VH-VL binders against Uncharacterized protein y4jR. Designs and how they scored, part 32

Target 1, 151 residues: Uncharacterized protein y4jR, of Sinorhizobium fredii (p55518)
Amino acid sequence: MKTLIVEDNPKKRASLVEYYSSEFPSDDLEVTSALISGLRVARDTKPEFIILDMTLPNYSPDENKGSRIELMPFAGREFVMRVNRMSIKTKVIIVSMFETFGVAPRLITLNSLDAELRDRYPNVFVEAVHYSQAQADWKTAIKNARLSLDR
Below, E stands for the ipSAE of ESMFold2; O stands for the ipSAE of OpenDDE; V2 stands for 0.75 times the mean of E and O plus 0.25 times the DockQ between their complexes.

## First folded at step 17 (VH-VL; framework fv_romlusevimab)

Design g3 (from e4 with heavy chain I106L; at its last fold request DockQ between E and O 0.84; V2 from the best seeds 0.85)
Fold by ESMFold2, fold request of step 20:
Structure g3 (fold): chain C 151 residues (1-151), chain A 121 residues (1-121), chain B 108 residues (1-108)
Amino acid sequence: as target 1 above (151 residues)
Amino acid sequence: QVQLVQSGSELKKPGASVKVSCKASGYTFTDYGMEWVRQAPGQGLEWMGWINTNTGDPYYAQGFTGRFVFSLDTSVSTASLQISSLKAEDTAVYYCARDHYDLDYLAFDIWGQGTTVTVSS
Amino acid sequence: SYVLTQPPSVSVAPGKTARITCGGNNIGSKSVHWYQQKPGQAPVLVIYYDSDRPSGIPERFSGSNSGNTATLTISGVEAGDEADYYCQVWDSSEDHVVFGGGTKLTVL
């Protein structure tokens, strides 16, 4: 199975890679760290499974094309919408270090983003879960999502 | 030869239903989204929404949720637009169009010939 | 929602250059596409991604986009270029497609 991880935080990325590689050693795993580079890999390799952060920079630091690097709080939502336009067969899970996004009074919760994406992209988006090193809930969510693709 | 061939023009009474079909040929149907565009007599182009031909999920522009239904039959590479409870205001030419998508843009590179739906008493 | 503004008509003498504008707030940050629609016919994509030409479109069709204005340029205008021309953008953040109102090109 081809799987793409899009994650800019080095420690979280290493944790995701370590868990996934241990649990699914036969899968082809690609890793990228920004919204645009993640979308390019998705377009070019057509992964069947995508593990995605909600907040990402638009470009990685090594993409110095004169563009301003901006941290996008809702990059994961935009990623799902754009992947839906690609006409590829894929499933996306969002794993986020944050449970709230935006600036008061316009705060949005991870749970409300999860509900929005499930409603709008039911055949692409699986769920959004909170990441913490202390709890294994995100590991279980990744495992369940990945195993659902075997049938 | 890449093309989209639409069903023939329709004359309908108010309250009836119509189904406009759009048959694709010359390419892999499920690799490209399908867009629907309306053009009322003497007016410009109005985007109605699109359908993901890979998942079958339809997406409607504001104002087209309700009486308008997009659907697919992938076994015959056909997208369809159904309009129920027809009104006189639904009189228009309806086009299907294929997505020309990349990360930085979405354009419509192949268009059907159009289907004229006329609603009159 | 996002609005694109086009002049309703443009007249150009044969052999001269036609310029059709498409105005929008910060349109230079968007990718602009252009369609030609002859009477009784479906639209045809003539320019996409601001300046790229689909296969089969003559080199005399070109496009540009900066600031608040995108422009379709047709050099060496011929009678066969008489048509309505529409600009279009895609708002990727909301997955919304917008067309301009159209410009009728007349070749006199």
Scores: ipSAE 0.777, ipTM 0.898, lowest interface PAE 0.8, mean pLDDT 92
Fold by OpenDDE, fold request of step 20:
Structure g3 (fold): chain C 151 residues (1-151), chain A 121 residues (1-121), chain B 108 residues (1-108)
Amino acid sequence: as target 1 above (151 residues)
Amino acid sequence: QVQLVQSGSELKKPGASVKVSCKASGYTFTDYGMEWVRQAPGQGLEWMGWINTNTGDPYYAQGFTGRFVFSLDTSVSTASLQISSLKAEDTAVYYCARDHYDLDYLAFDIWGQGTTVTVSS
Amino acid sequence: SYVLTQPPSVSVAPGKTARITCGGNNIGSKSVHWYQQKPGQAPVLVIYYDSDRPSGIPERFSGSNSGNTATLTISGVEAGDEADYYCQVWDSSEDHVVFGGGTKLTVL
């Protein structure tokens, strides 16, 4: 199974890659670190499973082609919308270190984003889970999501 | 060749329902979203929404919720539009169109021939 | 909602150049697509991604987009170019498609 990880934090990315590769060594894993690069990979490879960060830079330093790099707090939401537009068979799980996004007074919680994405993209979006190095809940979530694709 | 073929013209009475079909051929049906566009007589193109051909999830533009239903029959590469409780204002040509999405653009590259739906007492 | 504005009609003599504008707030930051619709026919994509031509579309058709105005240019206009032309954008913020009101091109 083709899997895409989109994560800009090097430590978190390494943790995700390590866990996923260990748990599913036979899967074809591709890793990106920005919204646009992730979308390009999704477009080109049509991964069946995507592990996605909510907050991502729009471009990676290596591929911005002169474009201004900006951190997008809701990159994950946009990503799901765009992959949905691609009409590819895929499932997306969001793994975020943050529980709230945006700036006051328009703060949005991870739970609210989860609910929104589940409602709008019920067959693409799986869930949003919190990432913590101290907790293994995100591992379980990823595993369950991935295994559900084999059904 | 790549083409979309829609069902024939429909004449309906107010309150009735109609189902317009759009059959795709010449390409992989599920690789592209299917868009619906309405054109009232003498009017411009109006986007109605689209359906994800992989998931079957429909997305409706404002003003096209409730009575309008997008559906799929992937086994025959067909998208359908059902309009219930038809009104005179629903009289129009309805188009299905294949969308082409590429990150920074979304264009409709293939169009059905259109289906005329006339609602008259 | 995002709005696209087109002139209702444009007239041009055969062999001349027709320019059809599509106005929108900061439309230059969006990708604009153009469709040709002849009477009784379905629309046909003639320009996509501001200036790209689909296969089969004559080189006489070109597009540009900057600022608040996108323009479809048809050089060497022929009688067969008489049609309605629609501009279209995708609003990614709401995942909505927006069409202009259309422009009737008359070849004099």
Scores: ipSAE 0.933, ipTM 0.964, lowest interface PAE 0.5, mean pLDDT 96
ESMFold2, look of step 17: ipSAE 0.718; ipTM 0.879
ESMFold2 (binder alone), look of step 17: mean pLDDT 92; pTM 0.946
OpenDDE, look of step 17: ipSAE 0.905; ipTM 0.952
ESMFold2, look of step 18: ipSAE 0.705; ipTM 0.875
ESMFold2 (binder alone), look of step 18: mean pLDDT 93; pTM 0.949
OpenDDE, look of step 18: ipSAE 0.908; ipTM 0.953
ESMFold2, fold request of step 20: ipSAE 0.742, 0.734; ipTM 0.890, 0.886
ESMFold2 (binder alone), fold request of step 20: mean pLDDT 93, 92, 92; pTM 0.949, 0.948, 0.947
OpenDDE, fold request of step 20: ipSAE 0.931, 0.932; ipTM 0.963, 0.964

Design g4 (from e4 with light chain S31Y; at its last look DockQ between E and O 0.94; V2 from the best seeds 0.78)
Fold by OpenDDE, look of step 17:
Structure g4 (fold): chain C 151 residues (1-151), chain A 121 residues (1-121), chain B 108 residues (1-108)
Amino acid sequence: as target 1 above (151 residues)
Amino acid sequence: QVQLVQSGSELKKPGASVKVSCKASGYTFTDYGMEWVRQAPGQGLEWMGWINTNTGDPYYAQGFTGRFVFSLDTSVSTASLQISSLKAEDTAVYYCARDHYDLDYIAFDIWGQGTTVTVSS
Amino acid sequence: SYVLTQPPSVSVAPGKTARITCGGNNIGSKYVHWYQQKPGQAPVLVIYYDSDRPSGIPERFSGSNSGNTATLTISGVEAGDEADYYCQVWDSSEDHVVFGGGTKLTVL
């Protein structure tokens, strides 16, 4: 199975890669670190499973075509929407270190985003889960999501 | 040859239902979303929404919820639009169009020939 | 909702250059597409991605987009160019497709 991980945080990225590769060593894993690079890979390789951060830079330094690099707090939401437009068979799980996004008074919780994305993209979006070094709930969520694709 | 072929003209009475079909050929049906556009007589193009041809999930523009239903028959590469409880104001040409999506833009590169739906008492 | 504004009509003499504008708030930050629709026919994509031409579209057709205005330019206008022209964008914030009101190009 082709899988894409989109994560800009080096430590978190390493943790995700390590876990996923260990659990699913036969999967073809590709890793990117920005919204646009992730979308390009999704377009070109049509991965069946995507592990996605909510907050991502728009571009990676390596592929910046002169555009300003900025951190997008809702990159994950945009990613799901754009992937849905690709009309590919894929499932997306969001793994985020943050529980709240945006700026007051328009703060949005991870749970709220989860509910929204489930409603808007029920056949693409799986769930949003919180990532922490101390708790392994995100591992279980990723594993369950991945295994559900084998059915 | 890549093309979309739509069903023929329809004449209906108010309150009736109509189903417009759009058959795709010359390309992989599920690789592209299918868009629907309405054009009332003498008016401009109006986006109705689109359907994900892979998942079957429809998305309706504002004003096109409730009575309008997008559906698929992937076995024959066909998208359909059903309009229920037809009104005189539904009189229009309805187009299906293949969306060309590439990350940051959506263009309609292939169009059906259009289906005229006339609602008259 | 995002709105695109086109002039209702433009007239041009044969052999001259026609310019059809499409106004939108910061439209230069979006990609604009243009469609030609002749009477009784389906729309045809003539410009996409601001300035790119699909295969089969004459080089007489060109597009530009900056600031608050996109422009479809048709050089050496022919009688066969008489049609309605629509600009279109994708509003990614709401995942909506938006069409302009259309411009009727008359060849005098």
Scores: ipSAE 0.824, ipTM 0.921, lowest interface PAE 0.6, mean pLDDT 95
Fold by ESMFold2, look of step 17:
Structure g4 (fold): chain C 151 residues (1-151), chain A 121 residues (1-121), chain B 108 residues (1-108)
Amino acid sequence: as target 1 above (151 residues)
Amino acid sequence: QVQLVQSGSELKKPGASVKVSCKASGYTFTDYGMEWVRQAPGQGLEWMGWINTNTGDPYYAQGFTGRFVFSLDTSVSTASLQISSLKAEDTAVYYCARDHYDLDYIAFDIWGQGTTVTVSS
Amino acid sequence: SYVLTQPPSVSVAPGKTARITCGGNNIGSKYVHWYQQKPGQAPVLVIYYDSDRPSGIPERFSGSNSGNTATLTISGVEAGDEADYYCQVWDSSEDHVVFGGGTKLTVL
């Protein structure tokens, strides 16, 4: 299985990598930290499973396009739409530290984003779950999503 | 060679249905989305929507949700457009086109030859 | 939603340079593609990604895009260039493909 993690927070990224590698040691795992670098890897390697943050910087420092690096609160939604356009066999799960996004008065919950993405991209998007170190719900969601691909 | 070959022209009465087929060859069908474009007589190109050839999920432009249905038969590398309850204003040439997605753009790099659908009383 | 505006027609003498414009609000932030359509034929991609040519398209076809205007330039025009020309973008914010209205190029 080829799996991509897209996550900019170093501690969360390490936690995701440690969990995934321990549960699925034979999978090929690649890790990126920004929206555009994640999309480039998805295009080039066509991962069958993607673990994705909702909020990401648009570029990493390595990409040096001269554009200002911006933290994009809805990067995960953009990622799913663009991966759907790639016409590749993949499944995406979003694991987010935040449960609300955007700015007043247009605040959106993680649950409403989950519903939107499931409705619009039912054959690419699996679910969005909340991340915390105190809870294992995101571990269970990742495991269940990954195991469903074996069926 | 990379090619999209469409079904032959159709002459229909109002209220009938038509199915336009688009058979791909020379490339991996499920690696590229399939776009549909309409061109009424003497008019410009009008994007109708696209179908994800890997998932089978269709996406319709505004104004094409209802009587227009995109579908696939991946076993023969074929995309199809079905139009039901035909109206005179459906008279047009219908094109399929392969999308070429990169990170920043979608372009239509290969086009079918077009299928003329004429709806007359 | 997003709109592309083209002049309905352009006339140019043989051997001269044709310039076909495609106007759009902040079109310079998007990537513009151009299609040539001869009478009775399917469109053919002649420029993509603002300025790149597909294999088989002569170098006298070129493109540019900045600000609110993209331009298809055809130098040394010949009778075989008579066609309708369409610009196209992808509006990624709505995941929509948008065509311009088309420009009929006449060589006289």
Scores: ipSAE 0.629, ipTM 0.854, lowest interface PAE 1.6, mean pLDDT 92
ESMFold2 (binder alone), look of step 17: mean pLDDT 93; pTM 0.952

Design g5 (from e4 with heavy chain H100R; at its last look DockQ between E and O 0.89; V2 from the best seeds 0.78)
Fold by ESMFold2, look of step 17:
Structure g5 (fold): chain C 151 residues (1-151), chain A 121 residues (1-121), chain B 108 residues (1-108)
Amino acid sequence: as target 1 above (151 residues)
Amino acid sequence: QVQLVQSGSELKKPGASVKVSCKASGYTFTDYGMEWVRQAPGQGLEWMGWINTNTGDPYYAQGFTGRFVFSLDTSVSTASLQISSLKAEDTAVYYCARDRYDLDYIAFDIWGQGTTVTVSS
Amino acid sequence: SYVLTQPPSVSVAPGKTARITCGGNNIGSKSVHWYQQKPGQAPVLVIYYDSDRPSGIPERFSGSNSGNTATLTISGVEAGDEADYYCQVWDSSEDHVVFGGGTKLTVL
């Protein structure tokens, strides 16, 4: 199975890679750190599974060698929408360190984003889960989502 | 040769329904989304939404979330638009168009010839 | 939602240059596409990604996009260029396709 991880936080990224590689050592794992680099890899390699952060920079430093890099709080939502436009067969799980997003006057919860994405992209989006180094909930969610693809 | 061929013109009464078909040929149908565009008499182009030809999931523009249904039959490379409870203001030319997607744009590179739906008493 | 504004009409003499504008808030940050529609016909893509031409579109069609204005330029205008021209963007934040109102090009 071909799997893509899109995550800009180095410690969280290492944790995701270590967990995934230990649980699914036969999978072909690719890792990126920004919205646009993740979308390019998704387009070019057509991963069957994507593990994604909600908040990402638009570009990595290498991709954006003269352009402004912006941190996008809803990059994960845009990622799912744009992958859906690619017409590829993939499943996306969002793993987020944050449970609320945005700036006044609009603050949005991870649960409401989860509900929105399930409603809008039911054949692409699986769920959004909270990441905590102290808890295993995100590990269980990743494992269950990945195993569901074997059926 | 890449083509989208639509069904013929329809004359309908208010309250009836109509189905506009759009058959694709010359390319892999499920590799491209299918867009629907309306053009009322003497008016501009109005985006109605699109259907993901890989998943079958439809997506409707605001104002088209009720009586308009996109569907597909991938076995014959056909997308369809069904309009129920027809009203006089539904009178228009209806186009299907293939979306050409890349990361930073969506353009409509191939269009069907259009299907005129006329709704009159 | 996002709005594109076009002049309703542009007139140009044969052999001269036509410029059709498409106004939008920060349109320079979006990719603009242009369609030609002749009477009784489906639209045809003539410019995409601001300035690229599909295969078969002559070089006298060109496009530009910066700030709040995108422009379709047709040099050496011919009678066969008489048509309605529409600009279009994709508003990726809302996953919406937006068309301008159209511009009728008259060659006289």
Scores: ipSAE 0.630, ipTM 0.849, lowest interface PAE 1.5, mean pLDDT 92
Fold by OpenDDE, look of step 17:
Structure g5 (fold): chain C 151 residues (1-151), chain A 121 residues (1-121), chain B 108 residues (1-108)
Amino acid sequence: as target 1 above (151 residues)
Amino acid sequence: QVQLVQSGSELKKPGASVKVSCKASGYTFTDYGMEWVRQAPGQGLEWMGWINTNTGDPYYAQGFTGRFVFSLDTSVSTASLQISSLKAEDTAVYYCARDRYDLDYIAFDIWGQGTTVTVSS
Amino acid sequence: SYVLTQPPSVSVAPGKTARITCGGNNIGSKSVHWYQQKPGQAPVLVIYYDSDRPSGIPERFSGSNSGNTATLTISGVEAGDEADYYCQVWDSSEDHVVFGGGTKLTVL
């Protein structure tokens, strides 16, 4: 199975890659670190499974083509929307270190985003889970999501 | 040749239902979203929404919820628009169009020939 | 909601250059597409991604987009170019497609 990981945090990215590769060594894994680069890979390779961070830079330093790099707190939401527009067979799980997003007074919770994305994209979006180095909940979520694709 | 062929003109009474079909050929149906556009007589193009041809999930523009239903029959590469409880104001030409999506833009590169729906008492 | 504004009509003599504008807030940051619709026919994509032409569209058709205005330019206008022209964008924030009101091009 072709899988895409989109994560800008080096430590978290390494953790995700290590876990996924260990659990699913036969899968074809590609890794990106920004919204646009991730979308390009999704477009070109049509991965069946995508592990996605909620907060991402719009461009990577190596691929910004002179564009201003900005951190987008809702990049994951936009990513799911754009992937849905591609009309590809894929499932997306969001793994985020943050539980709240945005600027006061318009703070949005991860749970709220999860509910929204489930409602809007029921056949593309799986769930949003919290990432913690101390807890393995995100591992279980990724594993369950990936295994569900084999059914 | 890539093309979209729509069903024929419809004449309906108020309160009736109509189903417009759009058959795709010349390309992989599920690789592109299908868009719907309405054009009332003498008026401009109005976006109605679109349907994900892979998942079957419809998305409706504001003003086109409730009575408007997008559906698919992927076995015959056909998208359909159903309008229920027809009103006189629903009189228009309805177009299906293939969307060309590339990250930051969506353009409609292939259009059906249009289906005229006339609602008259 | 995002709004696109077009002039209702533009007139041009044969052989001259027609310019049809499409106004929108910071439209230069969006990708603009243009459609030609002749009477009784379906729309035809003539410009996409601001300035790209689909295959089969004459080089006489060109597009530009900057600031708050996108422009469809038709050089060497022919009688056959008489049609309605619509600009269109995609509002990614709401995942909505927006059309301009259309411009009727008359060839004098």
Scores: ipSAE 0.854, ipTM 0.928, lowest interface PAE 0.6, mean pLDDT 95
ESMFold2 (binder alone), look of step 17: mean pLDDT 93; pTM 0.948

Design g6 (from e4 with light chain S93G; at its last look DockQ between E and O 0.94; V2 from the best seeds 0.81)
Fold by ESMFold2, look of step 17:
Structure g6 (fold): chain C 151 residues (1-151), chain A 121 residues (1-121), chain B 108 residues (1-108)
Amino acid sequence: as target 1 above (151 residues)
Amino acid sequence: QVQLVQSGSELKKPGASVKVSCKASGYTFTDYGMEWVRQAPGQGLEWMGWINTNTGDPYYAQGFTGRFVFSLDTSVSTASLQISSLKAEDTAVYYCARDHYDLDYIAFDIWGQGTTVTVSS
Amino acid sequence: SYVLTQPPSVSVAPGKTARITCGGNNIGSKSVHWYQQKPGQAPVLVIYYDSDRPSGIPERFSGSNSGNTATLTISGVEAGDEADYYCQVWDSGEDHVVFGGGTKLTVL
């Protein structure tokens, strides 16, 4: 199985990679850290499973010469929409350190983004889940999503 | 050779239904989305929406969410547009087009020849 | 709700250069595609991603996009270039495809 992790926070990324590779050692795992690099890998390798952050930089410093790097609060939503446009067979789970996004008074919750993406992309998007080192709910969500692909 | 071949023209009465088919060849059908475009007589191109050929999920432009249904038969690389409860204003040429997605853009790189649907009494 | 504006018609003498504009608010931040449609025929992609040509499209077709205006340029215009020309963008924020109203190119 080909799996892509898109995550810019180094500690969270290491935690995701460590968990995933220990649970699914035979999977072909690729990792990137930005919206555009993640979309390029998805286009080129057509991963069957994608683990995605909600907030990402637009470009990685290494891949971007001449364009401005911007932190995108809703990059995960944009990623799902764009991957849906690729017409590839994939499942996406969002794992986010944040439960709210945007600027007051127009704050958006992770739960409302989860509901929106489930409604709009039911055959691509699985769920959005909160990441915490103290809790393992995101591990269970990743495992359940990945195991569903074997059936 | 990459091509999209559409079904032949249709003459229908108001209230009837029509199904326009679009058969793809020369490429992997499920790797590209399929777009639908309408052109009324003497008018410009009007985007109707698209269907994800991998998932089968349709996405409709405003004004096309009711009587218009996109569907697939991937076993024969065919996308279809069904229009129910036909009205005179549905008279148009209907095109299928393959989308070419590359990160930040969508272009329509291959078009079917068009299917003329005429709705008259 | 994103709107593209094209002139309804452009006339140009054979051998001269035609320029067809496509106006849109901050269109320079979007990728613009151009289609040629001859009478009774399906549209054909002639320029994509502002300035790239699909294979089979002659070099005399070129495109540019900056600010609020994208332009399709056809140098050395021939009678066979008489057609309607449409610009198109993808409004990725709403996942909407938007066409301009079309420009009839007349070669006289």
Scores: ipSAE 0.649, ipTM 0.851, lowest interface PAE 1.3, mean pLDDT 92
Fold by OpenDDE, look of step 17:
Formats: sequence, C-alpha cells, structure tokens
Structure g6 (fold): chain C 151 residues (1-151), chain A 121 residues (1-121), chain B 108 residues (1-108)
Amino acid sequence: as target 1 above (151 residues)
Amino acid sequence: QVQLVQSGSELKKPGASVKVSCKASGYTFTDYGMEWVRQAPGQGLEWMGWINTNTGDPYYAQGFTGRFVFSLDTSVSTASLQISSLKAEDTAVYYCARDHYDLDYIAFDIWGQGTTVTVSS
Amino acid sequence: SYVLTQPPSVSVAPGKTARITCGGNNIGSKSVHWYQQKPGQAPVLVIYYDSDRPSGIPERFSGSNSGNTATLTISGVEAGDEADYYCQVWDSGEDHVVFGGGTKLTVL
C-alpha cells in the first residue's frame, strides 16, 4: 500500500516514520514536510493512506520558489478538502500535537475539527487524533485506520 | 475523444421531477470530479455544485440544497442531476462539466452539450 | 461570498483587440479561468490558470491577472469571436466555484 506522511516537525516525523515502517514494512512510504509538497505527492502518486499534521507550512524552504513561507494552523483541513477534489481513493488521518487551533476568540478544538471533517468528507477523512510522545493512542489510531483499508 | 453527452430536453409541469443524465467517455470517469452548472434563459452561468466521482459524495452550492440531488452510475460512467418539486424558476439549461483540478485551481475543461429543462403549467 | 464583476458588454471592430475585464477582491492571488459561450452552445474553456491556453485555442486569446483585475485579451478579433465570455475562480476557503456575470462581445 502506498502511504504518504506529511509532517513538518522533525522529531514527530521521525517517530511517525519509525512506527509506521515498523508496523507496515511492506508499504511504500513517502514523506513530505509541507502542505503544497504533500498535495503534489498526493496528486502524482495517489496514495491510499495519508498521515497528516494539522498545522503545516505552506511550502518547504527548498520548494517555495520564492513564495512566502507561512505556517498554516488549519493546513490539515485544507489538505483534506483538496485531496477530496482530486477524486482519488484515499483515507486521511490527522495526527496533531495541538488540541486547540486559531486565535481567540475564534479558537477551534481538535475534536470540533474532527467532527467537521467527518461530516464533510466521510469517505476520505478517518479521524483526528492527538499526538503525544508519552501516549500511544496515536499509534493505535494509525494502525486501526491502516488495517481498515485491507477490509 | 473526451466528451460528455447529456440527456435530451425536458418539458415538465410544476411539482414534477426531472432527471438529467451526463455520460462521460474517452477518459477514466472516476479520475475527475463532475460539476453542475445552471443557466437560466438570458442569464449567466451559475455553479450548482459537484460530485466526487470516486466516493459518490455530492456537494451543493448555496441555493441548491434539498430539491437537487447529484448521483452516479459508475458502471456506465454517468452522472445525474435530479430536480424534484419543479418550479417555473427551475427553467434553464443544465450543464455537466468535468473539473480539472490542480492543487490551487479548478477549471472546467470539458462540458456537456447542456440539457434544457422547461417548467410550464 | 466571493464576487466577480464583468462589464455587461464590449464592442470591437474586426481586426482590433478586445479586452474583457474581471474584477474581484485580490483576484490576482487567485487563478482565473475564462469561458467562451456562443449562442445556443455550451461554454468552452479558452484560458485557464490566468494565462494558459487549452489545446486548440488560438494564440489570439491571452489572459492576465494582477491586483484586483483579470483580463481576457483577444487580438485580431474575428466575427466568430462574438460570444459571451465568463470568468471563473475557485474559492478554496469554502470550496466554491464562482462565475462572473458574463460579458457579451460584439464584433462590429
């Protein structure tokens, strides 16, 4: 199975890659670190499974082609929307270190984003889970999501 | 040849239902979203929404919820628009169009020939 | 909702250059597409991604987009260019497609 990981945090990215590769060594894994690069890979390779961070830079330093690099707090939401527009067979799980997003008074919770994305993209979006180095919940979520694709 | 072929003209009475079909050929149906556009007589193009041809999930523009239903028959590469409880104001040409999506833009590169729906008492 | 504004009509003499504008708030940051619709026919994509031409579209058709205005330029206008022209954008924030009101190009 072709899988895409989109994660800008080096430590978290390493953790995700290590875990996924260990659990699913036969899968074809590609890794990116920004919204646009992730979308390009999704477009070109049509991965069946995508592990996605909620907050991402729009571009990576090596691919921005002079564009302004900005951190997008809702990049994951935009990513799911854009992947849905690609009309590819894929499932997306969001793994985020944050539980709240945005600026007061318009703070949005990860749970609210999860509910929204499930409602809008029921056949593309799986779930949003919290990432913690101390907890293994995100591992279980990724594993379950991946295994569900084999059914 | 890539093309979209729509069903023929329809004449309906108010309160009736109509189903417009759009058959795709010359390309992989499920690789592109299908868009719907309405054009009332003498008016401009109005976006109605689109359907994900892979998942079957429809998305409706504001003003096109409730009575308008997008559907698919992937076995014959066909998208359909059903309008229920027809009103006189539904009189228009309805177009299906293939969307060309590339990251940050969506253009409609292939259009059906249009289906005229006339609602008259 | 995002709004695109076009002039209702533009007139041009044969052989001259026609310019059709499409106004929108910071439209230069969006990708603009243009469609030609002749009477009784379906729209045809003539410009996409601001300035790119689909296969089969004459080089006489060109597009630009900057600031608050996108422009479709038709050089060496022919009688066959008489049609309605629509600009279109995609509002990614709401995942909505928006059309301009259309411009009727008359060849004098």
Scores: ipSAE 0.874, ipTM 0.936, lowest interface PAE 0.6, mean pLDDT 96
ESMFold2 (binder alone), look of step 17: mean pLDDT 92; pTM 0.947

